# VH-VL binders against q9umr5, part 287

Target 1, 268 residues: q9umr5
Amino acid sequence: SYKPVIVVHGLFDSSYSFRHLLEYINETHPGTVVTVLDLFDGRESLRPLWEQVQGFREAVVPIMAKAPQGVHLICYSQGGLVCRALLSVMDDHNVDSFISLSSPQMGQYGDTDYLKWLFPTSMRSNLYRICYSPWGQEFSICNYWHDPHHDDLYLNASSFLALINGERDHPNATVWRKNFLRVGHLVLIGGPDDGVITPWQSSFFGFYDANETVLEMEEQLVYLRDSFGLKTLLARGAIVRCPMAGISHTAWHSNRTLYETCIEPWLS
Below, E stands for the ipSAE of ESMFold2; O stands for the ipSAE of OpenDDE; V2 stands for 0.75 times the mean of E and O plus 0.25 times the DockQ between their complexes.

## First folded at step 13 (VH-VL)

Design kb2 (framework fv_nofazinlimab; at its last fold request DockQ between E and O 0.70; V2 from the best seeds 0.77)
Fold by ESMFold2, fold request of step 14:
Structure kb2 (fold): chain C 268 residues (1-268), chain A 122 residues (1-122), chain B 112 residues (1-112)
Amino acid sequence: as target 1 above (268 residues)
Amino acid sequence: QVQLVQSGAEVKKPGSSVKVSCKASGGTFSTYAISWVRQAPGQGLEYLGYIIPIFGTANYNEKFKGRVTITADKSTSTAYMELSSLRSEDTAVYYCARVDYDEYGSYGMDVWGQGTMVTVSS
Amino acid sequence: DVVMTQSPLSLPVTLGQPASISCRSSQSLVWRDGNTYLNWFQQRPGQSPRRLIYKVSDRDSGVPDRFSGSGSGTDFTLKISRVEAEDVGVYYCMQGYHWPYTFGQGTKLEIK
C-alpha cells in the first residue's frame, strides 16, 4: 500500500483548495490515505509561524504513529516553511518525501496575492521598517520576509527564517540539522511564471544578493557551510529539482502535468 | 507628517456595539501599524490590538475574548475598531495611535489620535 | 503577560526641583535585535498621550532635554531635571517586547 500523504496549505488558504490534487492521487495511487490539515485557515495563516509549527506538529504526530513505514509531506507556499521547521524540530518524524510546492524557502522580497500591488518597489523597499520589529514579527509574512538590502536587520530580528536556515547561531542548530537530514527526499517545485514567490528561485533555495542578482542554491552561504544539511542532502542524491514554466501561484496543486511529472513519482 | 483624526463621542446602551473610526493623513497608511488603546475614567492605558493594513488582519489582546474587531480601509486611509456586547465597564476614551515608521525602524507609538469618548449607560 | 509596575503612583514636586519615576517589568525587555523596547508617555490633563522616550533613553523629537530615561533589563527610570508647570500630568511606561504590549499603572505628577 501507499504511504499516507499529509498536505499543509499556504497563506490565506484552506484545505478545500487541494481538491484537484486529492483527485489526482486517488486516480493514480488508489487507496492512499491523504490528510489535508485544516489548521490556520484563511486569516489565521498570518499567525506567527512558530505557533503554526506547534499546531501542525500536534496534528501530524498521530498520523505518523499510525504509519511506521513512513509518510509523505506535500507543502504549498508558506506551508513549505512550516514543514521544513517540522522536520527540524521533530526528533521522531518518519517523513520519506518532503515535497515543497512553490515555497519561499530562502525568503520573500516582493508582492504576493495578499499584498497591495500598487507601488510595489516602494512597498517592498519599506516593509523592513515594520517587519523587523516586535509588531511585525507577530505576522507570518514578516517571519520570512528577507530584504536583501537590510540583511543585518533580517539576521538580528527574524524569529523564524534566519533560525531554520542556520543563519543565526542557536543552541538547537545541531539537533535541528540532524532531524532534517532524516528525510528521504527533498523535492523542490516552482517556476518562473509563479508571479508571487519573489524571487521564484527561492523555491529552490536561491535568493538575491545585495544587488538583486539571483544566486542559486549552490552559491548560498547556508549551502556552502551546510548549516542545516543542504550540501549533505545534495551529495546523498536526495534533492530533486522539478521546475515548470507556465504555472501561476494558485495553480500548482491543480495542474495534472505538474502532478504527474514532479509529485507522483515521489508518493510511492 | 502623519495625523490621526477620530470619530466623535458616542453614548450607548449595554448590549449594543460601537464602531470608532481613525482617519490617517500623511505617510504610507498601508504599511505602518495602527494601534487601539483605551482608558477608562481615572484609570490607566490598555492595549486592545493593532493592524498593519497591507496584511488585512489584526493582532488582538486576548482579554477582549473576541468582542473587539479591528479593520482598515486602504482606499480611505481609515482604521476602525468595533466593540460589541458593551458593558458599563467599557466606558472609556478610545485612542488610535501609529507605531513609528521611519528609515530607522519601529519602536513605539509616536502619533496619537485625539481620542473618542464612549459612554455605556442604561 | 509582561507586568509593568510604576512607582510612585502619585508624585508631588515643587517647581524647579527634579522628579524621578521608576518602572519595573516582570521580565527582561531586551529583544532579539539587542534593543530594549521600553517607552515613556506623558499625558497632560485632557489630552492624548504623547511619547517622550523610546528604547529606554532616546528622546522623541521636540521633547525637552530636561527629560531623560535610563535603565536596563527590568528596571527603568524617567527623570525630569527641573520640573516646569507644563509637566503636570500622568506618566506611563510601556513595554513593546512581548504581545500583548502593556503599560504601567501611571504616575500622576503634581506641583505642590
Scores: ipSAE 0.728, ipTM 0.891, lowest interface PAE 1.5, mean pLDDT 91
Fold by OpenDDE, look of step 13:
Structure kb2 (fold): chain C 268 residues (1-268), chain A 122 residues (1-122), chain B 112 residues (1-112)
Amino acid sequence: as target 1 above (268 residues)
Amino acid sequence: QVQLVQSGAEVKKPGSSVKVSCKASGGTFSTYAISWVRQAPGQGLEYLGYIIPIFGTANYNEKFKGRVTITADKSTSTAYMELSSLRSEDTAVYYCARVDYDEYGSYGMDVWGQGTMVTVSS
Amino acid sequence: DVVMTQSPLSLPVTLGQPASISCRSSQSLVWRDGNTYLNWFQQRPGQSPRRLIYKVSDRDSGVPDRFSGSGSGTDFTLKISRVEAEDVGVYYCMQGYHWPYTFGQGTKLEIK
């Protein structure tokens, strides 16, 4: 039998967005128990990410307990960060494949059409002011806002991303790394035509330097220092990178070709 | 100079709802948080919640158990505070205030509205 | 919730004399960025609150230099070097670190 699949949605999203994915899974892997977690939907997805992590943890624990052979996680957009954190704080998770579906794994410094109302160009340069404050950190978006021009503020103020990345020292860094490394495979999915994740390479742990030049995963300090286990995962062949062009952000979970190429192989 | 202008005084019956507006002028609106604070007669200040207009959602003081709804219209630079299931204890002056920031991300409520008196009586 | 405790609650002062208000927080107000999110507000009779001090000691524009803020961690003080008639009102400290943000009880400054 197929391992259960748990799906975590993204910002301003809900379980309804995954109806096509559910259909694809049912068609290609009949009998698979797919659970799309309906937590923190819509505007509630703006709650602090740690709060979300706790909520989703409560939901996945029973599912994992009933699946001793393991489960797969498909986590979309903001959900990918939630899932990575989840796997970091859980010392007893049994996740085989962690599929990060167009997630800002290395953060967001947005200036895109889809989120232009949230991240207009004129405001992007100033968002650090509100995000790197107590007021801002009460919102999920600010929890993974990564301003490359204000690295010090990011490292000090980020309540979430800097911690799960191990970029800021904290007493749980070693344990979180150990926990995260329990994952069988880390499947990173994203693409240049996403239009939301900025830069799109963030889905592959690439990100801007101080000159807004995109550096790859292997050039990132988190990789070089293996702060949360990326280097170790890569070394043991546990990281899969699946870039795909021609897919907009809102289509990652509904594209059949994407599913067959990047998702399905890891649901067996 | 940034100014916040609130709607006029309200008299409400218990169990009803009230919606107070706060219009900002003289500055940007979307990237500044708008806070709502109330003050019962002869009492201190109580923080109800705040909204960051660009995000479109608010953070609420749980003390109000979901009775408070804060919204913002970026097109008109107006924030709103709605309080439902009104009680006599809700009689107070309600203030909106802008939470400003500097280049280092420091905040405070630097500009306040004139206040809106809400009286709840049977 | 973080409790902000002011003292005294009533402060009668002679014109021209100094005044001092204490504010204590039940938790540290030093955020991870190194800033301390403590504010002081003045509310004159019949008026809206006015911010005087932010980040413990920074004065807002237009605030007379006779007002000064100090402190660290959980203990803070607002001082008025020479009280003037226009200083009559209620003063509040506020923490902007721990949600929900909270105010002190207020200190009523009056002229003797």
Scores: ipSAE 0.884, ipTM 0.940, lowest interface PAE 0.6, mean pLDDT 94
ESMFold2, look of step 13: ipSAE 0.665; ipTM 0.849
ESMFold2 (binder alone), look of step 13: mean pLDDT 92; pTM 0.940
ESMFold2, fold request of step 14: ipSAE 0.605, 0.622; ipTM 0.827, 0.843
ESMFold2 (binder alone), fold request of step 14: mean pLDDT 92, 92, 92; pTM 0.943, 0.944, 0.941
OpenDDE, fold request of step 14: ipSAE 0.791, 0.856, 0.844; ipTM 0.900, 0.921, 0.916

Design kb3 (framework fv_nofazinlimab; at its last fold request DockQ between E and O 0.72; V2 from the best seeds 0.78)
Fold by ESMFold2, look of step 13:
Structure kb3 (fold): chain C 268 residues (1-268), chain A 122 residues (1-122), chain B 112 residues (1-112)
Amino acid sequence: as target 1 above (268 residues)
Amino acid sequence: QVQLVQSGAEVKKPGSSVKVSCKASGGTFSYYAISWVRQAPGQGLEYLGYIIPIFGTANYNEKFKGRVTITADKSTSTAYMELSSLRSEDTAVYYCARVDYDEYGSYGMDVWGQGTMVTVSS
Amino acid sequence: DVVMTQSPLSLPVTLGQPASISCRSSQSLVWRDGNTYLNWFQQRPGQSPRRLIYKVSDRDSGVPDRFSGSGSGTDFTLKISRVEAEDVGVYYCMQGYRWPYTFGQGTKLEIK
């Protein structure tokens, strides 16, 4: 019947957050095996992203092995970065739809109400000083912190995002691109009322230039150079953009209209 | 400019716990990494862990992970280290220290608290 | 863990003479940003540690010019060109390259 679905959660999150999404899938795609990975919950989601990638890899291998016809990934917020790294490092993944649910794919640079609520002092202008150091890179938010005003520091210090984006040379770049390109569809979901992802266009591989002007995906160097396969995927017709206004960051997985419009069509 | 002032000396019985405070003044507390380092009498320095207060989560040396808890209160600019199930070998001076903070990085602990002597004896 | 090994562990020095302390790491301390995360600390008797040197050779503000750091990769040296009475204490190297960050055993500098 339906391909299994694997769900990967975000920062300060747990498997319980997806109970409504599970209900929607059960109603529209009865019999679908859905696994919400119960790893790195809550404050453990601040562990280094490569550590999280390794742990999630170990969890998905048996699920993919039991489903030779393929699986789907639904990956929320920080979880979308974990999933993209999985697609790069696994030479034997069988992912058809990679559904990126409001994920900071080009990074995060925001003093947002969500982060101010969790961290009541502004982080934005000062965080680069600790993030681009050995102390900061031990925490996941620093692994994808992308300060457009300190791009040289980002490029030199990032242990994760600059690598999976192909922004810094590394010996695995060609292999990671090949692996990523095996995905059937890349479904990008996000919107202007998210309130956390900054710029919100990061969910669509857009990001700030040095003047905080948002450049869209097709204007990014990583796209133009096709460093990890975005240009190839777009030319193949494999990239789906599904923006939706009116949804806050914590509501993406509990909005039925969003599910029906942006997620349901891709759960073959 | 930044100063770290720690709570006073403690004498504890084996099996109990101790909580040491470290109050920062004269700077921006939330963005610094605050480290905890101890020194047994006549011995060297041992790194326990650190917290970046704005994240609210600490990174622990695995040797201590089950016994040490590091927290921060951003509203009072105070970091805390709690060590449980105390043993006589935990007798040491416990230091907090700030990891430096300049335009291009954080390189090590440039500001240290005065230290807190914790004595564990029957 | 990255192991930091200091030599010597005890260093008696005549007042006004040079002193040299070695520190060796079990692996290179050159981090991905190109910086080498090696620090030197001084602990005077009865006091908290004080950072002297960061990034191998960069002297902190207020540290006398007689202190200098050098080295590369895995081998590092702290030098005092002319030892003063106030330099008595224990000197530690520390790596800030890979968690958990670790200290050398310490070198006790004494005036003989």
Scores: ipSAE 0.745, ipTM 0.889, lowest interface PAE 1.3, mean pLDDT 90
Fold by OpenDDE, fold request of step 14:
Structure kb3 (fold): chain C 268 residues (1-268), chain A 122 residues (1-122), chain B 112 residues (1-112)
Amino acid sequence: as target 1 above (268 residues)
Amino acid sequence: QVQLVQSGAEVKKPGSSVKVSCKASGGTFSYYAISWVRQAPGQGLEYLGYIIPIFGTANYNEKFKGRVTITADKSTSTAYMELSSLRSEDTAVYYCARVDYDEYGSYGMDVWGQGTMVTVSS
Amino acid sequence: DVVMTQSPLSLPVTLGQPASISCRSSQSLVWRDGNTYLNWFQQRPGQSPRRLIYKVSDRDSGVPDRFSGSGSGTDFTLKISRVEAEDVGVYYCMQGYRWPYTFGQGTKLEIK
């Protein structure tokens, strides 16, 4: 039998968004138990990410317990960060494939049309002022806001991303790394036409330097220092990168070609 | 300079709802936080919640058990605070305040509205 | 929740004399960024609160230099070097360290 699949949605999403994905899974892997976690939907997805991690943890623990052979995670957009944190804090998870579906794994510094109402081009550079404060860090968006021009503020104020990345020292860094490394495969999915994740390479742990030049995963300090296990995962062949062009952010979970190429191979 | 102007005094019956407005002028609205604080007669200050208008959602003090709803209209630079299931103990002056910031981040409420008296009486 | 405790609650002062208000927090207000999110507010009779001090010791624009804030960690003090008639009102400390943000009980400053 196929391993259960757990789906974690993204910002402003709900379980309804994944109806096509469920259909694809049922068609190609009949009998698969797919659970789309209906937590923190809509505006509730703006709750602090650590709060979300706790909520999702409570939901996945029973599922994992009933699946001793392991489970697969499909985590979309913001959900990818939630899942990475989840795997970092759980010392007993049994995740075989962690599929990060167009997630801002290295953070967000966006000004795209989709998020224009959140990040107008004229004001994007000023979001650090509110985000890197107690007030801002109560919102999920600020938890992974990564301003390349204010690295000091990011490192010191980020309540979430800087911690799970191991960019700021904390007592659990070693343990979290150990826990995360329990994953069988890390499948990174994203693409240049996403239109939301900025830069789109964030889905592959790439990100801006101080000049807004995109550096690849292997050039990131978190990789070079192996702060949360990326270097180790890559070395053992556990990282899969699946870029795809022509897919908008809201279509990653609904595109059949993407599913067959990037998701399906890892659901066995 | 930034000013916050609130709606007028309200008299409400127990069990009803009240919605207070706070209009910002003279500055940027979207990236600031708008806080709501109340003060019962002769009492101290109590933080109800705050909204970051650009995000469109608010953070609430759990003490109010979901009775408070804070919203914002960016097009009019107006924040709103609605309190439902009103009780006599909700009688208070309700203030909105702007959370300001500098090059080192946000650090507190610098501009306050004039306050809105809400009286809950049978 | 972080509890803010002020003392005294009533402060009668002679004009021209100094005044001091203490504020204690139930836990350190030093945030991860190294800033201490402690504010002082003044509320004159019949008026809205006015922020005097932020980040423990920084004065807002227009605040007279006779007002000063000090302290660290969990213990903070607001001082008025020479009390004036216009200083009558209630003073509140507030923490912006952890949600929900909380105020002290208030200190009522009156002229003897």
Scores: ipSAE 0.860, ipTM 0.928, lowest interface PAE 0.7, mean pLDDT 94
ESMFold2 (binder alone), look of step 13: mean pLDDT 89; pTM 0.915
OpenDDE, look of step 13: ipSAE 0.841; ipTM 0.916
ESMFold2, fold request of step 14: ipSAE 0.730, 0.736, 0.740; ipTM 0.892, 0.894, 0.899
ESMFold2 (binder alone), fold request of step 14: mean pLDDT 89, 90, 91; pTM 0.913, 0.925, 0.928
OpenDDE, fold request of step 14: ipSAE 0.793, 0.852; ipTM 0.900, 0.924

Design kb4 (framework fv_nofazinlimab; at its last look DockQ between E and O 0.91; V2 from the best seeds 0.00; counts 0 for: pae E 2.6 > 2)
Fold by ESMFold2, look of step 13:
Structure kb4 (fold): chain C 268 residues (1-268), chain A 122 residues (1-122), chain B 112 residues (1-112)
Amino acid sequence: as target 1 above (268 residues)
Amino acid sequence: QVQLVQSGAEVKKPGSSVKVSCKASGGTFSYYAITWVRQAPGQGLEYLGYIIPIFGTANYNEKFKGRVTITADKSTSTAYMELSSLRSEDTAVYYCARVDYDEYGSYGMDVWGQGTMVTVSS
Amino acid sequence: DVVMTQSPLSLPVTLGQPASISCRSSQSLVWRDGNTYLNWFQQRPGQSPRRLIYKVSDRDSGVPDRFSGSGSGTDFTLKISRVEAEDVGVYYCMQGYHWPYTFGQGTKLEIK
């Protein structure tokens, strides 16, 4: 029998968006129990990410308790950050595959097609002014906004991303790393035609330096210092990178080729 | 220079609703925080909530969460505050204010609207 | 909620003399960026509030240099070195540190 699958949605999203993914899982892995969590829908997805993590944790605990052999997580977009934090704060999670579906794992710095209705193209260079303040950190987008030109402000102000990345010192860093490393596999999915995640390599823990040159995961300080376990996990052979071109941000969970190539092999 | 212009005074019956507008001019609207504060006659200032218009959602003071709705229309550079289930205790001047920013961050209500008197009486 | 307590609540002052208003918060207002999110506002009779001071001691544009702010952590002071007739009104401190953001009760400054 197949391990249960828990699905966590992204920004301005809901559980209904995943009906095609559910169909694919049912066809290829009949009998799999799939739960798409229906929390923080629509504009509620802008609530602080730590509030979302708490809510999703409460929903996930009973599901994991009923599945002692383990579960899989499929976490889309902003949901991938929620899931990564979840794995850090849960001492007793039993997640085998954490499937990060086009998630801004190293942050977001982009006036992109998907977010243009939220952010005019001229705004990305100015968002740090509100995001790196108490006022802005009350919104999820600011919790993972990562302006490479104001790294000191990011490091000081971030209530979420700088903490789960171990970029700012905090008392739980060692425990969070230990908990995250209990995951069986980290499956990173994304691609150059996403159009929203900026840089798209954020889905693979790549990100801009101060010159907007993308540094890959292995060049990131958080990897080199192994601050939350990426280096350990890669050395263990537990990180799977599955890039795919030609997929827009809203199509990741409704593309059959992507599912068969990047997701299905990890739903044991 | 940035200005905030509010809608005119209102007289309302208990149990009804009021919607106050706050139109910004002279600067960008979308990524400022727009704050709503009220002041009952002879009383101090009380914070209702704020919105960052580009995000399209607001934070509310829990005291008002079931009765207040704050929205923004980016195309008209206008924020709105609607208070429902009005009581006589809601009689107050209602202000909007902008949260400023500079090269180093955002700090608070640097520009205020002129205020909108809302009177609730039977 | 962070409680902001002002003293005195009523402050009669002789024209040309100094005035001092205290504000105390129920918890530290030092945010993780190192800034202290404490502001001072003036409300003249019949007018909307006007920000005087932000980040404890930074004077807003157009605010006379006779206004100064000081303090740290939980204890803050607004000083007017020589009160002028135009300074009559109510003065509020406000914390922008922890949601929901809150004001002090106000200090009514009058010329005696």
Scores: ipSAE 0.506, ipTM 0.775, lowest interface PAE 2.6, mean pLDDT 89
Fold by OpenDDE, look of step 13:
Structure kb4 (fold): chain C 268 residues (1-268), chain A 122 residues (1-122), chain B 112 residues (1-112)
Amino acid sequence: as target 1 above (268 residues)
Amino acid sequence: QVQLVQSGAEVKKPGSSVKVSCKASGGTFSYYAITWVRQAPGQGLEYLGYIIPIFGTANYNEKFKGRVTITADKSTSTAYMELSSLRSEDTAVYYCARVDYDEYGSYGMDVWGQGTMVTVSS
Amino acid sequence: DVVMTQSPLSLPVTLGQPASISCRSSQSLVWRDGNTYLNWFQQRPGQSPRRLIYKVSDRDSGVPDRFSGSGSGTDFTLKISRVEAEDVGVYYCMQGYHWPYTFGQGTKLEIK
């Protein structure tokens, strides 16, 4: 039988967004128990990410317990960060494939047309002011806002991303790394036409330097220092990068070609 | 100069709802958290919650058990605070205030509205 | 919730004399960014609160230099070097670190 699949949604999202994905999984892997976690939907997705991590943890623990052979995680957009954190804090998770579906794994810095209604053009230049404050850090968006021009503020103020990345020292860094390394495969999915994740390479742990030049995963300090296990995972062949062009942010979970190419192979 | 102008005084019956507005002028709105604080007669200040307009959602003091709803309209630079299931104890002056920022961050409420007296009486 | 404790609650002062208000937080207000999120507000009779000090010691524009803030961690002080008639009102400390943000009880400054 196929391992259960747990799906975590993104910002302003809900389980309903994954109806196509469920269909694809059911068609290609009949009998798969797929659970789309309906937590922190809509505006509630703006709750602090650690709060979300706790909530999702409570939801996945029973599922994992019933699946001693392991489970797969499909985590979309913001959900990918939640899942990474989840895997970091859980010392007994049994995740085989962690599929990060267009997630800002290295953070977000920029506005897009899709979120333009939420994020005006000036967002990129000004959001650090509120995000890197107690007021801002109560919101999930600020928890993974990564301003390359204010790196010090990011490193000091980020209550989530900087921690799970091991960019800021904390007493759980070693343990979190150990826990995260329990994952069988890290499947990174994203693409240049996403239009939301900025830079899109963030889905592959790439990100801007101080000059807004995008550096790849292997150039990132988190990789070089193996702060949370990326280098180790790569070395053992556990990282899969699946870039795909022509897919908008809201289509990652509903594109059949993407599913067949980037998701399905890892649901066995 | 940034100003916050609040709506006028309200008299409400217990169990009803009140919605107070706070209009910002003279500056940007979206990136500033708009806070709501109340002060009962002769009493201190109590933090109700705040909204970051650009995010469109608010953070609430749980003390109010979901009775408070804070919203913002970026197009009009107006924040709103609605308090439902009003009680006599909700009688207070309600203030909106802006959380400022500089090149290094945000630190507190630098601009306050004039206050809105809400009286809850049978 | 973080408790902010002010002392004294009533502060009668002679004109021209100095005044000092203490504020103690039940938890450290030093945030991870290194800033201490302690504010002082002045509320004159019949007026809205006005921020005087932020980050413990930084004065807002237009605030006279006779006002000064100091402290660290959990202990903070607002000082007025020479009290003027216009300083009559209630002063509040506020922590902006731990949600929900909380105010001190207020210190009522009056002229003797």
Scores: ipSAE 0.878, ipTM 0.943, lowest interface PAE 0.7, mean pLDDT 94
ESMFold2 (binder alone), look of step 13: mean pLDDT 91; pTM 0.926

